# VH-VL binders against Protein FAM13B (FAM13B), part 6

Target 1, 190 residues: Protein FAM13B (FAM13B), of Homo sapiens (Human) (q9nyf5r23to212)
Amino acid sequence: IPLDELQQGGHPDNEVPFIVRHVVDYIEEHGGLEQQGLFQVNGNAETVEWLRQRYDSGEEVDLVKEADVPSAISLLRFFLQELPEPVIPGSLHIHLMQLSQDYNNEDEFGRKLRFLLQQLPPVNYSLLKFLCRFLANVASHHEEIWSANSLAAVFGPDVFHIYTDVEDMKEQEIVSRIMAGLLENYYEFF

## First folded at step 16 (VH-VL)

Design d2 (from c6 with light chain S93E)
Fold by OpenDDE, fold request of step 20:
Structure d2 (fold): chain C 190 residues (1-190), chain A 123 residues (1-123), chain B 107 residues (1-107)
Amino acid sequence: as target 1 above (190 residues)
Amino acid sequence: QVQLVESGGGVVQPGRSLRLSCTASGFTFSSYGMHWVRQAPAKGLEWVATIWYDGYNKQYADSVKGRFTFSRDNSQDTLYLQLNSLRPEDTAVYYCARDQYPDEWAPYAFDIWGQGTMVTVSS
Amino acid sequence: AIRMTQSPSSFSASTGDRVTITCRASQGISSYVAWYQQKSGKAPKFLIYAASTLQSGVPSRFSGSGSGTDFTLTINSLQSEDFATYYCQQYYEYPLTFGQGTRVEIT
């Protein structure tokens, strides 16, 4: 389902899809974020698929009773991966990659990144902002376990639809750095 | 020589539409982001819209968002600004301007300006 | 939106004078400021970019300074052709915004 079509199903208070908000709330409350490797542990594939189908069908889901934290995290990641288009639209992909040319100039990098973010559709921006806020908070409260870089490495590819193959190695590095930058400087960009 | 020439201005009633054009010459048009800036009579400059050199990414001022449409035809070295649902406050000289750096997607300053075309919206 | 506030809105000066126009941004924008000159009935002319870099072909009597929130355009020894309206602009983020302009008039 396209992200813009999910806007109607978002939380009443924001434009973030309900599934994302619901899963993140569950993780924040029950995730035990002090656990090492939490975001690197894969949930049960059957559970994740089952949950996905229930959300898609509009069924009420009780994550506390019906899921575990790894499955919830996997569900979130899977949601991002399964979007028809990445949170950062394809029309911006080449320019996103070009941000690497400005790594040596923090001001210019930040400026261009802001322009890029301002090009996002509202629903994309809201989702990215929400996700980055969540991850930035995790990094802030659990810096010893989850750095911005480590979280960026996990979620960056999902947000930008960059896959871990030889062809995408350079792009993966770029999006990871960009994601890390967004997390480390959340309030500067959002 | 590098030149931008606007056209399409005129007098229209509120609610009507108008299409402005800006023809570029003397440079590789497709390499540059482009902008529209307007100036109401005896007023200052107001940014209206920007289009990246890729022709896909656009941004509009809130005052015109949803009413104006920016486009470009790189094969014709021409910009277009479709002005819909015109209001009296849209009355202004409309300038097209070139972004200062070629092959740069992010906006910078405006180094080349056209002479402008006047749009008057009045009953 | 980032507001660019110019001061003064207008003033009179004489040829040979050193004139200064100030532009204050509502937030920090590094050095992403440009200055333009506009003569009556004409299109704006590009003068300064990156707050302090003089555009090619612009007389050296024009200079720009500043970073962060406070920016200044200076005309060292005003010439007869310099009587015009000047605008600052930020290109730090959308929406791109101009100052309200400063009109430099002849005394």
Scores: ipSAE 0.900, ipTM 0.968, lowest interface PAE 0.5, mean pLDDT 94
Fold by ESMFold2, fold request of step 20:
Structure d2 (fold): chain C 190 residues (1-190), chain A 123 residues (1-123), chain B 107 residues (1-107)
Amino acid sequence: as target 1 above (190 residues)
Amino acid sequence: QVQLVESGGGVVQPGRSLRLSCTASGFTFSSYGMHWVRQAPAKGLEWVATIWYDGYNKQYADSVKGRFTFSRDNSQDTLYLQLNSLRPEDTAVYYCARDQYPDEWAPYAFDIWGQGTMVTVSS
Amino acid sequence: AIRMTQSPSSFSASTGDRVTITCRASQGISSYVAWYQQKSGKAPKFLIYAASTLQSGVPSRFSGSGSGTDFTLTINSLQSEDFATYYCQQYYEYPLTFGQGTRVEIT
């Protein structure tokens, strides 16, 4: 289900899919973000699947009554993984691999990230901005537990649809560095 | 020996269309990003559009977005700029230009320029 | 969009003079600035990139400097072929904006 279609069913104030806004608001309000490993633990699979089916059908979901923070995080990650095209489109990935040549040139790396963001469709940009705001806030408010690097390692693969394999280790590194850069420098890029 | 040659300029009435072409020679055309820049009479340079070497990724100035379409044909080493719904303020010399580095998708400076082709939009 | 403001708009000079043209960006752009020379009726000619790096074949009397927001093109010992309009351009983000130009005229 393409990202631009998902905006049609709700009351989108900032062009972010309702499920994403709803789930992120719940996570921020209901906390527990101080717990180690929280973003790396899976919620109950039956709960997550039940919630997913209800959002897909357009049913109203009461996350306070029906979810917990791990299941809400899992639902968010599942949403990102389930998109037919990743938030950072696959058509850009081949060009992103050249960024490894700029690891030692922070200005050039940042400039190319800026151009990358300008190539995103508006809906993709809005979702990425919203996600990065959320994750950057988590990193800044819970510095003892969550770094930009650790959150980037969790969510980077979901944003790019690039997951670990021996042949993919270089791709994983660049994905993590892009995501960490966006989180660490949120206000510079957004 | 590296050369860009524009063509397709002319005089047209407002609301009409033109198609500009830019033919490249002397370099590996498919490896370079390309640009269009225009200059109104007695005015400065205005960036109009960029196309990446992949032919898919493009960007336009706000003044032309939705009216102009940039494309490339790597088999003919040729760029095209389709100018639709032309307005008097589109009157300018239109230059094509090459981005500085091969196999780089991000823009840099413009190292090779064509001679330009004149577009005049008047009643 | 990043605005590039050149100063002065024009001036008259004699051969042998040292000429300085400034370009100011509306935000920090590191050193992502190019300079071009344009003679009347001709296409622009690429002079400088990365604020200070001279393109091959450009006479050594041309130099560039600056970073951040403030950039300078300098011509030492102006020659008769240097009377032209000069443009700066940023390539930090889209749109790839030019300065409004500085015209160097012969006295």
Scores: ipSAE 0.769, ipTM 0.915, lowest interface PAE 0.7, mean pLDDT 87

Design d5 (from c6 with light chain S30R)
Fold by OpenDDE, look of step 19:
Structure d5 (fold): chain C 190 residues (1-190), chain A 123 residues (1-123), chain B 107 residues (1-107)
Amino acid sequence: as target 1 above (190 residues)
Amino acid sequence: QVQLVESGGGVVQPGRSLRLSCTASGFTFSSYGMHWVRQAPAKGLEWVATIWYDGYNKQYADSVKGRFTFSRDNSQDTLYLQLNSLRPEDTAVYYCARDQYPDEWAPYAFDIWGQGTMVTVSS
Amino acid sequence: AIRMTQSPSSFSASTGDRVTITCRASQGIRSYVAWYQQKSGKAPKFLIYAASTLQSGVPSRFSGSGSGTDFTLTINSLQSEDFATYYCQQYYSYPLTFGQGTRVEIT
């Protein structure tokens, strides 16, 4: 389902799809984020699929009772991966890749990244902002375990639909660089 | 010589539409981002819209968003600004301007300007 | 939106004078500022970019300075052809914004 359609069906007070909000809230409250490797651990595939189906069907889900944190994280990642278009639209992909040309100029890199963010559809921007806020908070509260870079490495490919088996290593580097930058400088970009 | 020439201005009633054109010459048009800037009588400059060289990515000022449509035809070296649901406050000289750097999608300064075309919205 | 507060709005000067126009951004914008000159009934003319880089063909009496939030356009020894309205502009982020303009009039 397209992101814009998901937003319309979401909570009236949120611009982010309900599933994303619900899962992130659960992780923040019950995730035990002090655990090393939490974001690298895959959830139970059956549990993730089961949860996905229930959300898709509009059924009420009690993540505290019905899920575990790894499965919730996997569900979030899966959601991002399964979007028909990445959070960062394909129309910006070429320009995104060109950001590597500005690696040596942080000011220019940051400025162009801001312009890129400003080109996002509102629903995409809201989702990205929400996700980055979550991850930035994780990094700030658990910096001894989770760095911006480590979180970027996990979620970057999901946000940009970069897959290691298909995409160029340069693309992965750029995506990680961008994602890390967004997390490290969240309040400057959002 | 590098040149931009606007056309299409005129006098229209509120609620009506107008289409402005900007024809470029003397440079590789398709390599440059382009902008529209307007200036109300005896007032300052106001950015209206930007279109990237790719012809797809666009950005509008809030004051015109939803009403104005910016497009380009690189095969004809021409910009277009479709002005819909015109309001009296849209009365201004409309300038097209070139972004100063080719092959850049993030905007920079406006190095080349057209002579402008006057749009008057009045009942 | 980033506001560019330009000052003064207008002032009178004589040929030979040193003229200074200031522009303050509502937030830090590094050096992403341009300056334009506009004469009555004409399109703006590109003068300075990157806060301090003089556009090719622009007389050396024009100069720009500043970074962050405070920027200045200076005209050393004002010439008769320099009487016009000047605008600062930021291109740090959307929406692109101009200062209100400074009209330099002849005394």
Scores: ipSAE 0.874, ipTM 0.952, lowest interface PAE 0.6, mean pLDDT 93
Fold by ESMFold2, look of step 16:
Structure d5 (fold): chain C 190 residues (1-190), chain A 123 residues (1-123), chain B 107 residues (1-107)
Amino acid sequence: as target 1 above (190 residues)
Amino acid sequence: QVQLVESGGGVVQPGRSLRLSCTASGFTFSSYGMHWVRQAPAKGLEWVATIWYDGYNKQYADSVKGRFTFSRDNSQDTLYLQLNSLRPEDTAVYYCARDQYPDEWAPYAFDIWGQGTMVTVSS
Amino acid sequence: AIRMTQSPSSFSASTGDRVTITCRASQGIRSYVAWYQQKSGKAPKFLIYAASTLQSGVPSRFSGSGSGTDFTLTINSLQSEDFATYYCQQYYSYPLTFGQGTRVEIT
């Protein structure tokens, strides 16, 4: 389900797909984010798939009655995983991987990342910005439990669609580094 | 000897199109990002567009976005700028410029400039 | 967009003078600033990058300084070939922007 087609659906003036805004609002309202491991556990798979199908069909979903926070988090992650193209398109991955050459130069790493973000399609940028603000807020308010690094490790693979085995650990490292940087320096990049 | 040579400028009516070219010599063209910069008569420099060395990734100034198209042919060491729906405000000398470093996709300073080609848009 | 504001817009100077041109960015851009010289009827010439690094072949009377938002180009002993217009440029983010220029004229 291409991201630009999801932007056409949902509510008027919606810069971010309705499902994403709806589940993030639910997660933020219902708390419990102090629980260790919350972003790393899966909600019930049947529940998550059932909710997904209802959002896809355009049915109204009452997350308060029909979900819990683990299921909402799982639904968000599943949405990101199931996009036909990742939020950070594969066409940019080669350039992002080259950022490893700038690990020792924080200013240059950040500058290059800023230029890459400016290459994103508008819908992808809006979704990334919304997600990163949510995750940065989580890290800021629950820093003893959720660091930018820990949240980047969870959501980085979903944003890039990089879930590879041990032999691709270098790719996972740069993905996590990029995501953590976006969360730690949110206002500088967005 | 490193050179950039622009061509294709001229006098055209508003609403018409032109295609500018920039030919490169003396360096490995396919390794460098490239830019177009324009300068209206008696005015300052204005960045117009950037193309990465991959030929796919591009950026445009808001004043030309949707009207101008930047492309490159690495086999011919040539840049093209298609100028559509031209306005009197587009009247300027158009320079092509080389980005400073080979094998770097991110912009840096512009180290080599062409001589420019004049575009005049008037009735 | 990051605005680059140069001052002064123009001024008169004599051979041998010390000339200082300033450039202010509308936000912090670290040291990602370049300087160019443009003589009448000619293409710009690259002078300085990274705020303070002289390009090869640029006379040592030229120097650059600054970081963050405030940048300076200095010509220590103005020569007859230095009467020109000078531009700063940021390469911190798109759109890439130039200052409006500073014209150094003969007294």
Scores: ipSAE 0.750, ipTM 0.907, lowest interface PAE 0.8, mean pLDDT 87

## First folded at step 17 (VH-VL; from d2 with light chain S30R)

Design e1
Fold by ESMFold2, look of step 17:
Structure e1 (fold): chain C 190 residues (1-190), chain A 123 residues (1-123), chain B 107 residues (1-107)
Amino acid sequence: as target 1 above (190 residues)
Amino acid sequence: QVQLVESGGGVVQPGRSLRLSCTASGFTFSSYGMHWVRQAPAKGLEWVATIWYDGYNKQYADSVKGRFTFSRDNSQDTLYLQLNSLRPEDTAVYYCARDQYPDEWAPYAFDIWGQGTMVTVSS
Amino acid sequence: AIRMTQSPSSFSASTGDRVTITCRASQGIRSYVAWYQQKSGKAPKFLIYAASTLQSGVPSRFSGSGSGTDFTLTINSLQSEDFATYYCQQYYEYPLTFGQGTRVEIT
């Protein structure tokens, strides 16, 4: 289910897919985000799949009655994981790897990252912006529990479709650095 | 000697198409990002499009997006700019320009310019 | 889009004069500014990048300064070949915008 198809067939006047907005609004309203490990706990797999099916069909979902915060987080992460193309498309990944040459030049690293963000399709950019705003708010309001680095470690793999493995050290470093940078400097990039 | 030579300009009616070319010599063409910049008569410079050295990543000014297509052929050291649905405001001298550094995908300054080719869109 | 505003639009000067042209960005762009010289009927010529670094082969009478939003091109001891139009350009983000130009004319 490509992002551009979700925008066209989803809900009017919404640049972000309805499921993403609905789930994020639920999490922000019903929080409890001071609990350690919350973003690392999986919701019940059958419940998450059942909720996904209902969102896909356009049925109304009452997340208060039918879900909990771990299930909502899992649903959000599952949505990102199941996109046919990651939010940061694979065609940009080789250029992302080259940013490692600029680790010691934050102005140049940031400038190149800005150009990479501008290569995103508008729908991908809007989703990334919305997600990063949410995660940056979590990091800023729950700083003792959720650092930008810890949230980047959870959501980075989902945004890039580059999953942690000890032998993929360079890819992990770039993904973590980019995501943490976007969260720590949200208003500079968006 | 490093050189860029544009061609394909001319006079055309609104709604018609032209294809501009830019031939490079004296440098490793496939290592550089490239740009098109235009200048309307008695006006300033306007960036039109960029193509990365990979040949796949491109960006266009809003004024031409959807109408112009930038491509490159690294086997012939040649850039192409397809100008479709031309409008009177597209009338300009079109320059191709080389991005400053080899093996860098991000834009920098434009260090080598061609002499330009004139496109006139008039009824 | 980042707007680049040059001032003045034009002025007259004599050989030997010190000339200063300013360029203001609509937002902070660090030092990602280039300067170009264009003579009538010719392509632009690359002068300065990174706000202050002279391109190889550019005479030392040219200098650039600035960071953030305010940038300056200075020509010390103007020569006869320096009468031209000068453009600033940002390369901080797309679209890669130019200033509107400053014409330096002979008195």
Scores: ipSAE 0.754, ipTM 0.913, lowest interface PAE 0.8, mean pLDDT 87
Fold by OpenDDE, look of step 18:
Structure e1 (fold): chain C 190 residues (1-190), chain A 123 residues (1-123), chain B 107 residues (1-107)
Amino acid sequence: as target 1 above (190 residues)
Amino acid sequence: QVQLVESGGGVVQPGRSLRLSCTASGFTFSSYGMHWVRQAPAKGLEWVATIWYDGYNKQYADSVKGRFTFSRDNSQDTLYLQLNSLRPEDTAVYYCARDQYPDEWAPYAFDIWGQGTMVTVSS
Amino acid sequence: AIRMTQSPSSFSASTGDRVTITCRASQGIRSYVAWYQQKSGKAPKFLIYAASTLQSGVPSRFSGSGSGTDFTLTINSLQSEDFATYYCQQYYEYPLTFGQGTRVEIT
């Protein structure tokens, strides 16, 4: 389901899809984020698929009773991966790749990244902002276990739709750097 | 010689439309982002819109968003600004300006300016 | 939006004077500031970028300084052709914004 269609079905004042908000809230409250490797563990595929179908059908889901944290995380990642367009639209991909030219200039890199964010559709921006806030908080409260880089490595590919190692290593690097930068400097970008 | 030449200005009633053009010469137009900046009589400069060299990415000032449309024809070295639903407060000299660096997708300073074309919106 | 506030709005000076125009940004914008000169009835002319880098062809009597929120344009030894209105501009983020302008008039 396209992101904009998901927004239309939600509250007019809430631009973040319900499934994302609901899953993140559950993880924040029940996730035991102090557990090492939590974001690297795959959830139960059947559970994830079952949850996905229920959310798609508009059914009420009790994640506390019906899910586990790994499955919830996998559901979130799967949602991001299954978007028809990545949270960062493909139309901006070339500009993302060009950011690598500014690696040695932090100010310029940051400036261009801000301009990039300002080019996002509102629904994309809201989702990215919400996701980054969540991950930035995880990094801040559990920095001994989860660094911005480690979280970026997990969620970056989902946000940018980078799927395989066959893709250009530079592409993976820039995506990871952008995502890490957004998490480390959340309040400067959002 | 590098230059920009605006055209299409005139006097129109509120609610009407105009289409401004900016013709570039002396440089590789298709490599540069372009901007529109306007200046009301006896007032300061106001950024209106920016378009990237690829013609796809566009940004508008809130004051014109939904009413003005920015486009370019790289084959003709021409920039366009479609002004719809014009208001008296849109009365200004409209300048086209070149972005400072070629092949950039983020704006920098405006290094080359046209001489402007006057748009007057009045009843 | 980032507000660029210039000061003063206008002032009188004489040929040979050292003049300084200030531009204050409503938030930190590093050095992403440009300065323009506009003479009456003419288009703006590009003078300085990156807060302190002089555009090619611009006389060396013009200089820019500042970083963060406070920026200055200085004309060392004002010439007759320098009487004009000057504008600062930020290109740190959208919307791109100008200062309200500073008019330098002849005494």
Scores: ipSAE 0.837, ipTM 0.930, lowest interface PAE 0.6, mean pLDDT 93

